VH-VL binders against Rho GTPase-activating protein gacY (gacY). Designs and how they scored, part 14

Target 1, 192 residues: Rho GTPase-activating protein gacY (gacY), of Dictyostelium discoideum (Social amoeba) (q54th9r528to719)
Amino acid sequence: APLEDVINRPDNPGEIPVLFEKGIAYLSRRGLQVEGLFRLSGANSQIKSLRQGFDQGEDVDLEDVEDVHTVAGLLKLYLRELPSPLFPFDLYSSFIEISKGEQTKPQKVESLKLLLSLLPPANKALSKHLFKFLGKVIENSSVNKMNSVNLSIVFAPNLLKDKEGNVMDAVADAQFVNQVVQLILDNINILF

## First folded at step 4 (VH-VL; framework fv_navenibart)

Design t33
Fold by ESMFold2-Fast, scan of step 4:
Structure t33 (fold): chain C 192 residues (1-192), chain A 120 residues (1-120), chain B 107 residues (1-107)
Amino acid sequence: as target 1 above (192 residues)
Amino acid sequence: QVQLVQSGAEVKKPGSSVKVSCKASGGTFSDYAMNWVRQAPGQGLEWIGQIIPIFGTANYNAKFQGRVTITVDKSTTTAYMELSSLRSEDTAVYFCARPYDFWSGYFDYWGQGTTVTVSS
Amino acid sequence: DIQMTQSPSSLSASVGDRVTITCKASQDISSYVAWYQQKPGKAPKFLIYAASSLQSGVPDRFSGSGSGTDFTLTISSLQPEDFATYFCQQYDSYPYTFGQGTKLEIK
């Protein structure tokens, strides 16, 4: 389902999907000190079962999930399977141009701030909550080994993609896609 | 692009151990899971285990737990699979393999294979 | 452990034929299936992941479909280089497991 539709369901009281609210709360308590958070695979069958529960409007309780990587994988799967990426198709070229441009880093951050302000309300709310949480993961990188470079590689393919991009364009753009997500991760407090 | 090159064929006696190497080139080494898969003559593929070099963490198929050890040498970008207490049914081609996407469970890149023969 | 069962175990076909290979999981694995091609004396070659996503560089005559427990690999117009053994693999849960293989032979 589209993100806006999920947010407007009667069983979704907040500004972000309840799946993310519960997942972030779980990971904040149990996951910040876990090596490879978001890079290691969880139990895919359990991820699917949890996803189906949320999709059916069940009051899913994550407290019984023992494997932290399962909850992390659930969040990544949700982002990957959005009909339109969290950073919408229409803004893809604009994000890439910031990375490719000749601006200074502070100027690129200001450009990103403006571009992020153009996100639809549901996308902006989810982005804020997600990146604020990823900032906490980075703060614990000495233990969990997940710095902004690692997280940008993991999340970039789940956050933006070219709707009609061909193989040659995807390969050429990979470094710029990763760089722009890393720039966001390095400047969360300015951007959100 | 990523290339995996394995050590040469081995002939071993029952009860001994074998250590197979897999040298990686291209791409980054430490960030990607290295997996080991075997194939007995005329048979299907069987997953042995994996290691994630950045963490030093290995995960093994329970069938081989206690007999298999997977290690890495980051300085030579080489992964190793050591199998002990060899039996005739361990005769197989052993492959190293890794995903494109860090620690995904599907394998984009494969070594050429190392034939291990266990005979008396 | 999740058991992957392929059918048929072997089939004979001619160049230009449409070929279908099926793979059944012993339990629901969503879309966490990959497909490989293996030629004699060679390592497996990766073709498809997530049941239907074609790997870059693999010809578009190859396609995958399915979810849950039933999965299919299709070759729409068989070429001479396609005669090989094909394997499905689940990556839903450890240990990762493969089907027994389907040998595609010249008729």
Scores: ipSAE 0.000, ipTM 0.461, lowest interface PAE 14.6, mean pLDDT 85

Design t34
Fold by ESMFold2-Fast, scan of step 4:
Structure t34 (fold): chain C 192 residues (1-192), chain A 120 residues (1-120), chain B 107 residues (1-107)
Amino acid sequence: as target 1 above (192 residues)
Amino acid sequence: QVQLVQSGAEVKKPGSSVKVSCKASGGTFSDYAMNWVRQAPGQGLEWIGQIIPIFGTANYNAKFQGRVTITVDKSTTTAYMELSSLRSEDTAVYFCARDYYDWSYYFDYWGQGTTVTVSS
Amino acid sequence: DIQMTQSPSSLSASVGDRVTITCKASQDISSYVAWYQQKPGKAPKFLIYAASSLQSGVPDRFSGSGSGTDFTLTISSLQPEDFATYFCQQYDSYPYTFGQGTKLEIK
């Protein structure tokens, strides 16, 4: 289902999907010092089962999940399977142009701030909560080994997609997609 | 287009170490994880571990933890597997194989294999 | 660790035959199974992922099915080039594990 439809369900009381509220809370308590968070695989079958429970409106309790990588994988799967990416198709070219351009980093950050202000309310709320959480992951990178470069590689393909792009274009653009997400991760306090 | 080319056969003594290389060409090297899988003569496939080149950190099968080190040289797009404290049961063909991290964990391209023989 | 058990260990068949190879996981792995073909002296070749999705360039006589713990690889009309050893692999969790292999031999 689309993101705006999920947040408007009677069983979703907050401004972001309950899956993300519970997942971020779990990972903030148990995952921040775990090496390879978001990089290492959890149990795919359990991830699918948990996702199905949330989709069906079940009161899923993540506290019983022993492997933090399973909960991290659940969040990535959710982002990957959104019908429209968290950063909508319409803005893809604009994000890539910021990365490809010859502007200074501060100028690129200002352009990025403007683009992020154009996100639909649901996308903006989820982005803010997600990136602030990822900032906490980066603060613990000496232990968990996940800095802004590592996280950009993991999250970029889940956040930005070219609706009309072919496989060759996706490969060619991967560096620029990664760079723009890294720029966001390096400037979270300015952008959100 | 994508090719993985491995170093040549090795004959080693028990207790020594071996370092096998896997050079990638075609595609984007940093977008994929490199895995190492071995096959003893007439036996099945056994996963050793993986490295994601951009991270430089590796994940290992617990069976090999402490004896295996997987590394990468991004400038030459080459992954390495070093196995120490060799014993006769380490005699096998060692393959490198690529998977796309975060999306899929199946091995879409394989190197040709490197035969490692451990004998006195 | 998840154990993958293949049956049969070997199978004799003739060109044109329909061949089925089975793979059983020791626990529920949903559809996270890949299949590989290996010819003598060669590296394995990727055939199928997600239990049933055929890799581009693989002939459509190959198909996969199953979910949970029981999976099958089917070759609908065996060709001479199909005589090889076939392996299943689970990618549900670390460490990745393979079946023991099924050797497909000419009758």
Scores: ipSAE 0.020, ipTM 0.633, lowest interface PAE 7.3, mean pLDDT 87

Design t35
Fold by ESMFold2-Fast, scan of step 4:
Structure t35 (fold): chain C 192 residues (1-192), chain A 120 residues (1-120), chain B 107 residues (1-107)
Amino acid sequence: as target 1 above (192 residues)
Amino acid sequence: QVQLVQSGAEVKKPGSSVKVSCKASGGTFSDYAMNWVRQAPGQGLEWIGQIIPIFGTANYNAKFQGRVTITVDKSTTTAYMELSSLRSEDTAVYFCARGYYDFGDYFDYWGQGTTVTVSS
Amino acid sequence: DIQMTQSPSSLSASVGDRVTITCKASQDISSYVAWYQQKPGKAPKFLIYAASSLQSGVPDRFSGSGSGTDFTLTISSLQPEDFATYFCQQYDSYPYTFGQGTKLEIK
């Protein structure tokens, strides 16, 4: 389902999907010191079962999930399966232009701040919660080994997609997509 | 530009162990998973395990758990796979392969392979 | 473990033919599938990831499709250098598993 439809469901009281509220809360308590958080695979069958529970409006309790990588995978799967990426298709070219451009890093950050202000309200709210949480992951990178470079590799393909781009063009753009997400991760306090 | 170069062929007796090396050059070594995959004569590919050098911890296919150890030497950008208690069924070409992350690893660069023959 | 089954196990074709190779997962793996080409005596070569994303430098006659449990690799106009064994790989869950391979031979 579209992100705005999910947040407007009667069983979704907050500004972001309940799946993300519960997942971030779980990972904040249990996952911040786990090596390879978001990089190592969880169990897809359990991830699917959890996802189906949330989709059916069940009161899913994540506290019984033993493998933190399963909960991390649940959040990533949700982002991957959005009908429109968290950073919508129509902004793809603008994000890529920022990373390809000849601007200084401070100028690129200011351009990103303007571009992020154009996100739909639901996308902006989820982005803020997600990136603030990822900032906590980075703060613990001495233990969990997930710095902004590693997190950009993990998240970039699930945040930005070219709607009808040539597959070869998408591969060629991969470094720029990773670069722009890394720039966001390095400047979370300025951007959100 | 990324290149993976493996050690040479080995002939081993049943019950012994073998240690194969894979030297990486041309890219960032620490952030990519180094995987080991084998192929028995005329057969398909079988994943053995992986290590991500920055973590230093390895993850193994349960089929090999207890017999395989994957390690890295960051100073020489070299990954190793040691397989113990060798059986004739372990006769195979052993490949190292770099994992590129997309919710799991696909293997974008491969070593040339190391033939390991286990015979009496 | 997730089982990957390819069909056919072998295929004979002529230059210029359109060939398709199918890969079936024993459970839903979304799009976490890669495809590899292996020529005799050589290491596998990476072709496709995420079911349909083509590696830079791979000819555009190669394409991948599918989601869930059924995946297809297509070569739209077979060339002499394409005769090889092709493998699918799931990277949805540990342990990573491969299909048994499809050997593409000259007819």
Scores: ipSAE 0.266, ipTM 0.679, lowest interface PAE 3.8, mean pLDDT 88

Design t36
Fold by ESMFold2-Fast, scan of step 4:
Structure t36 (fold): chain C 192 residues (1-192), chain A 119 residues (1-119), chain B 107 residues (1-107)
Amino acid sequence: as target 1 above (192 residues)
Amino acid sequence: QVQLVQSGAEVKKPGSSVKVSCKASGGTFSDYAMNWVRQAPGQGLEWIGQIIPIFGTANYNAKFQGRVTITVDKSTTTAYMELSSLRSEDTAVYFCARGYEFWDYFDYWGQGTTVTVSS
Amino acid sequence: DIQMTQSPSSLSASVGDRVTITCKASQDISSYVAWYQQKPGKAPKFLIYAASSLQSGVPDRFSGSGSGTDFTLTISSLQPEDFATYFCQQYDSYPYTFGQGTKLEIK
């Protein structure tokens, strides 16, 4: 379902999907010092089962999940399978233009702040919670090995997609997509 | 376009080691896991292990743990698989294959490297 | 470890035939199955992921289906270039495992 529809369901009390609320809480307690968080795979069948439980409005308890990579994979899968990416299709070219430009980093951050202000309310709320949590992951990167470079590689394809893009465009843009997400990760406190 | 190019055929004696290379081009090397899969003559496919370049850390099938080492040279976008203590049953074609992030279906494959272990 | 069992191990067919190859997992793997085609002397070629999603550039006569433990690859109208060995692979959990292969031969 679209993100806006999910947060407006009667069983979703907060401004972000319950899946993210519970997943971030779980990972904040159990996952911050686990090597390869968001890169190493959990059990994919369990990830899908958990996702289906949330989709059906079940009261899913993540505390029984033993493998933190399963919960991390659940969050990543949710972002990957949004009908419109967290950073909507219509803003793709604008994000890429910021990355490609020859502006200073502070000027690029200022442009990103403006662009992020254009996100729909649901996308903006989820982005804020997600990136603030990823900031905590980065703070523990000496142990978990997931710095802003590594997280940008993992998350960028799940956050930004070119609706009409072909394989050549995807290859050409990969560096710029990764770089813009890395810039967001390096400047979370300014952008959110 | 993504291309994986492997090193040439090897003939080795029992007890020796072999090191096979796989050079990636045309895609983002660090975004994907590089996997090694072998196929004995007339047999099926067997997963050996993988390396995730952004970590530099490898994950191995327990069957090969202690005999296999998978490494990567990011500057040349080349992955290596070294198998030691070779036996005749290690005679196989060895493939590198790119796994898509944490999903690990293999969307691109190298051409294969034949390793023959004979006295 | 998850065991993947294919049936049949070999199949003889004629151009234009509809053929089906099955793959059974020893435990529930949801839809985390990929299918590959391998011609003699060549590397496997990626066909299908997530049990039913066709890779771009693969002819639409190929299709996949299934969920849980039972999966099927179907070729709706065999062409001469389709005679090959087909493998299923689970990517639910480590270690990744393949079926033993199904060899599709000319009658």
Scores: ipSAE 0.011, ipTM 0.574, lowest interface PAE 9.1, mean pLDDT 87

Design t37
Fold by ESMFold2-Fast, scan of step 4:
Structure t37 (fold): chain C 192 residues (1-192), chain A 119 residues (1-119), chain B 107 residues (1-107)
Amino acid sequence: as target 1 above (192 residues)
Amino acid sequence: QVQLVQSGAEVKKPGSSVKVSCKASGGTFSDYAMNWVRQAPGQGLEWIGQIIPIFGTANYNAKFQGRVTITVDKSTTTAYMELSSLRSEDTAVYFCARGPYYWDYFDYWGQGTTVTVSS
Amino acid sequence: DIQMTQSPSSLSASVGDRVTITCKASQDISSYVAWYQQKPGKAPKFLIYAASSLQSGVPDRFSGSGSGTDFTLTISSLQPEDFATYFCQQYDSYPYTFGQGTKLEIK
């Protein structure tokens, strides 16, 4: 379902999907010191089962999940399967142009701030909560081994997609997609 | 149509390394990982590891830990598997196989590369 | 690691027979099972995913069933080209693991 429809359901009291609210709370308590968080795989069957519970409006208790990588994978799956990526299809070229351009880093950050201001309200709220949480993951990178470079590689393909891109274009653009997401991760306090 | 084309047969000495290539054509990589699977003569299939080309992220079977490296050359859509410290029990046919990210059943397979470790 | 146990290891059958091959996982893997056919000297060929979903182009005499820990591949009316080795694979969690294979031979 579309993100706006999810947040407007009676069983979703907050500004982000309850799946993310519970997932971030779980990972903040149990996942920040775990090596390879978001990089290593959890159990696919459990991830999809949990996702279905949330989709059906069940009161899913993530505290019963023993493998933190399963909850991390749940968040990634949710982002991947959004009908329109968290950073919508129509902004893809604009994000890539920032990475490819010859602007200074401060100028690129200012351009990013403008693009992020154009996100629909639901996408903006989820982006803010997600990236602030990822900032906490980065703060613990000495233990978990997930810095902004690592997280950009993991998250970029789930946040930005070219609607009409072919295989060669996707491969050629991967560097720039990763760089844009890394730039966001390195400047969270300025951008959100 | 999707095709995976692998490099030719190799004969190696114990203690050496081998690097096998797998060139992908057709289809899309946005939802796919490239996997490596081996089969010793008369034996079953054994998963070695995978790489997700758009991420550059590799996952390995712990059995091969420290001996295997899977890489990708994004410009040529070619995946590589390098196995070091070769032993006679590494004699096998090595297959590359494509799987969807998150689901990793293998819908397309390379033709296989025979690696023989002897002498 | 999740262990996948296939039975039987070998099976002799005649054209027209109904053949079943079973695969048992050491733990609950929901429906994350794929099945492959391998002919001598060739790469495995993809048949089924998600325990029961048939790959486009695979004859409908092939079917899969099961969930949890017990899975079955069925060939409803065996044809000459079906004599091959069949493998199940779990893709619930790393490392991905295969059954040891079932060799289907002509009687």
Scores: ipSAE 0.000, ipTM 0.453, lowest interface PAE 15.3, mean pLDDT 85

Design t38
Fold by ESMFold2-Fast, scan of step 4:
Structure t38 (fold): chain C 192 residues (1-192), chain A 123 residues (1-123), chain B 107 residues (1-107)
Amino acid sequence: as target 1 above (192 residues)
Amino acid sequence: QVQLVQSGAEVKKPGSSVKVSCKASGGTFSDYAMNWVRQAPGQGLEWIGQIIPIFGTANYNAKFQGRVTITVDKSTTTAYMELSSLRSEDTAVYFCARGPYYDFWSGYPFDYWGQGTTVTVSS
Amino acid sequence: DIQMTQSPSSLSASVGDRVTITCKASQDISSYVAWYQQKPGKAPKFLIYAASSLQSGVPDRFSGSGSGTDFTLTISSLQPEDFATYFCQQYDSYPYTFGQGTKLEIK
C-alpha cells in the first residue's frame, strides 16, 4: 500500500507506520551495538511473515524476535516495496543532480535541505524518524561497523529509483545515488 | 559470463593452515556475497562463511569460527578463505560460490560456483 | 541450525521416467529453498530458487514445489544427462544448510 494510505489507517495512530515505530524502538534498545546492522540478513521467512502481519493490521509484537537482523531487514523490505519510493520518483533527477554538480559541499547540503522540504508530509515525517535513527547507528559505528558510507550503500537503492530507468541508467546513476544519501547521513542535524 | 577460478590442490599436515583463492571475472564483484562451501569425500555440502566485498565484512558458520578467515582483494577481484589448525576431518573439496546481496529476497542463493580446490590433510 | 533432510539417499531410474526427490526442513522456511545438481568431479549447478522458480537455461522438465517444511524436486521425463546427485539448500537464515544429497542412478 501507498505510504499515506498506511498512515491514515484506523490502527495507525502516529505520523509514521506502526511497523517503523515498533522497529526503530526495538533496534534502538537491542541493535545499536550489533555488527553489520542493516548489512547482514535476518530470517527471510520471518521478515515476510512479520510484514504480512503489519499489512493485515495485526498487533505485531516485535519484542519476541531474537535476531535483530530480522527487524532491520523488515524495515529495509518495507522501504524497498513502497509503490513510490520514500524520495518520490519526481524528485529523482533533482537528487542525483546535486551529487553530479560542481557545487561545494555546503552548497549541496543547502540544495538538499530545499529538496527535502518538498517531500509530501508522510514522506517527510518517515524520513525524519528514519534518518535520526540512522544517525544513532552511525554514532555506534566503531562497534557495529555501519558508518555513513556503508549505510548509504544499503539504503540508497531502497530510497531512490528512476521511474523510467533502464539498466544503463541504473548503472550510471548508482554512485551518485549512494553519494547523495551519504551526504544526507553526514548532515542529519542540519537537514532534519 | 560470470566465472570463478580457484587455486590448485593442496596437501597439508595436521595443525597447519591453508589459504584457497577464488578469482572472479565477468559481472559484478564488489556487491555480491562470496560464499565458501566444502564437501568431504562422500559427504554433503557444508557452508563455511561469506564476505561481501564492498563492505569487507565476513560472517561465519559458528562451527568454523576462530579457525576461518575470509578476505578479499578488490584490485584483483579475488576472494580468499584461510582455514587454520587443520585436522584430517578438514579433508574436502572447497568451493567458492557467488550469492546475491542486493535484492536478496528475489535473487538467487548461489548462482555461480568455482571448480573446487581439493585440500588433503594427512600426516 | 535448520536441518535439511533429503529422501531418498539414492534412487535408480530409467530414461523417460518421472522422478521425485523430497527435502524436509526442521522448521518453517517459507519458500527459501534452492536445488542444485552435481555431477562427479564437478561443482554444483544451480537449478531452482524460491522453491519453484526455474533458473534460466535449465530444462523445463525440472520443477520444484513446496512451502513451509516440505519441498520436492521433480524431473518429469528423465534424460541421460540428468543422472547426478541433487541437493536442496535453505537460505532462510544463517548458517545456510544443505540436504545430504540424493544420488540418481541408472536402473
Scores: ipSAE 0.355, ipTM 0.757, lowest interface PAE 3.8, mean pLDDT 88

Design t39
Fold by ESMFold2-Fast, scan of step 4:
Structure t39 (fold): chain C 192 residues (1-192), chain A 123 residues (1-123), chain B 107 residues (1-107)
Amino acid sequence: as target 1 above (192 residues)
Amino acid sequence: QVQLVQSGAEVKKPGSSVKVSCKASGGTFSDYAMNWVRQAPGQGLEWIGQIIPIFGTANYNAKFQGRVTITVDKSTTTAYMELSSLRSEDTAVYFCARGPTYYDFWSGYFDYWGQGTTVTVSS
Amino acid sequence: DIQMTQSPSSLSASVGDRVTITCKASQDISSYVAWYQQKPGKAPKFLIYAASSLQSGVPDRFSGSGSGTDFTLTISSLQPEDFATYFCQQYDSYPYTFGQGTKLEIK
């Protein structure tokens, strides 16, 4: 389902999906010191089962999940399967142009701040919660080995997609997609 | 079309190390996990580990952790597996095999395989 | 680790026969199973993924089925080139594990 529809469901009291509220809470307690968080795969069958439970409005309890990579994978899968990416299709070219452009890094950050202000309310709320959490992951990168470079590689294809994607353009743009997400991760406090 | 070409056969003494190469051509090298799988004579297939070149970091089957190192050279589109402290039970054919892309992590099957490298460990 | 057990370990059959090979996982792996064919001295060849999805270019006499813990590979009408060893592989979780193999031999 679309993100706005999920947020507006009677069983979703907060401004972000319950799946993300519970997932971030779980990972903040149990995942920050785990090597390869978001990079290593969890149990696919359990990720599928958990996702189905949330989709059907079940009161899913993540506390019994033993493998933190399973919960991390659940969050990644949710972002990947959004009908419109967290950073909407119509903003794709604008995000990529910031990375491609000839501006200085501080100027690119100012351009990003403006662009992020254009996100729909549901997308803006989820982005804020997600990136602030990823900032905590980066703070623990000496142990978990997930710095802004690695997290940008993991999350970029789940956050930004070209709806009219030409295969040649997608290959050419991959480096710029990763770079713009890395720029966001390096400047979370300025951008959110 | 995708091709994986491995280095030639090796004969090693116990306690030494061996480094096998796997050169990829066709497709996008950086995006796909490169896996190493071995097969001892008359036995089944055993997964050793993988590297996804774009991350540059490897993960290993716990059975081999501490003895195996998987690396990549992006400029030559080549993956390497180095196995140290060799024992006679390490005698096997070692295969490289292409796995899932980093963005399609649930597809952990291997669509292309190298021809295999025979490693014999004997005193 | 997830154990994958194949049965039978070996099977003798004739050209034209319907052959079924079974693979059992030690725990529920949904449909995260692949099948491979290996001929003597050669690398394994990818046949099937997601328990039942046939790889492009593989003859349609090959089919897979199953979910949960029990999976089967079927060859509907055995051809001379099909005599080989067949392996199942789970990709539900690390470490990836394979069945011990089923050797399909001429009767």
Scores: ipSAE 0.687, ipTM 0.874, lowest interface PAE 1.7, mean pLDDT 91

Design t41
Fold by ESMFold2-Fast, scan of step 4:
Structure t41 (fold): chain C 192 residues (1-192), chain A 123 residues (1-123), chain B 107 residues (1-107)
Amino acid sequence: as target 1 above (192 residues)
Amino acid sequence: QVQLVQSGAEVKKPGSSVKVSCKASGGTFSDYAMNWVRQAPGQGLEWIGQIIPIFGTANYNAKFQGRVTITVDKSTTTAYMELSSLRSEDTAVYFCARGPYYDFWSGYSFDYWGQGTTVTVSS
Amino acid sequence: DIQMTQSPSSLSASVGDRVTITCKASQDISSYVAWYQQKPGKAPKFLIYAASSLQSGVPDRFSGSGSGTDFTLTISSLQPEDFATYFCQQYDSYPYTFGQGTKLEIK
């Protein structure tokens, strides 16, 4: 289901999906010092089961999930399966053009701030909560080994994709997509 | 835990074809890319190509253009690599290797490998 | 194609030594480099991705560094089980390419 439809459900009182509110809260308590957070695979069958519970409006309790990587994988799955990516299809070319362009790094950050201001309200709210949380992950990178480069590689394909791009086009663009997400991760305080 | 098990050694004549299998167990088959890599005796590693089961598409190293086909059978969680028009230079150990988790971009390369299949092209 | 060149092609070392292996890409690949260990008759074993991120289960004595075109693998205190061939790999763009390998031998 589209992101705006999810946040407008009766069982979703906040500005972001309950799945993300509960997932970020769980990971903030249990995951920040876990090596390979978001990189290592969780239990895919449990991820699918948890996702179905949230989709059906069940009051899913994440506290009994033992494997941190399962909850991290749940968040990644949710982002990947959005009908339109968190950074919408219409903005894909604009985002990668920032990475490909000849602007200075500060100029690229200003361009990113402008692009992020164009996000729909639901997308902007989720982006802010997600990236603020990822900033906390990066703050613990000496322990968890997930710096902005590593997180950009993991999250970029879940945040940005070309509407009709094939695998070869995606691979060709990977460097630029990863660079723009890394630029966001390195400048969270300016951008959000 | 993830395990990749490959078919047994093959001895082939020049001009024939070979089809090597790689059966995956202990993980989500469709969420990962399956790669094929070869290693000639005493030489380095050479990437042949990959298939991403969720997309149903294969991508190949241009060096093998027109000679290699990579396929999957989701019902048996098995990937296949078929190499045709065999030459003595194709004598190598052929490995299957699992690519990034869930999406093509997960940030790490080949995390699990099959044991290898020796293909000898002679006479 | 992106060429990956390792140096040295071989080196001899003693248990307890610090060993550094270098890998150079023919063009900027950011940090899309992985490192593998291969023992005779075995498949390669995954060690490091994104130039510096250690795979779970790999001992802390292994570390990677670098960005752009120049990358290094370091073993801080060599153990007997570390004698093997090491390969770097770029995964920035197709086709994926590997270095020629560095054979680490007992001195």
Scores: ipSAE 0.000, ipTM 0.437, lowest interface PAE 11.1, mean pLDDT 85

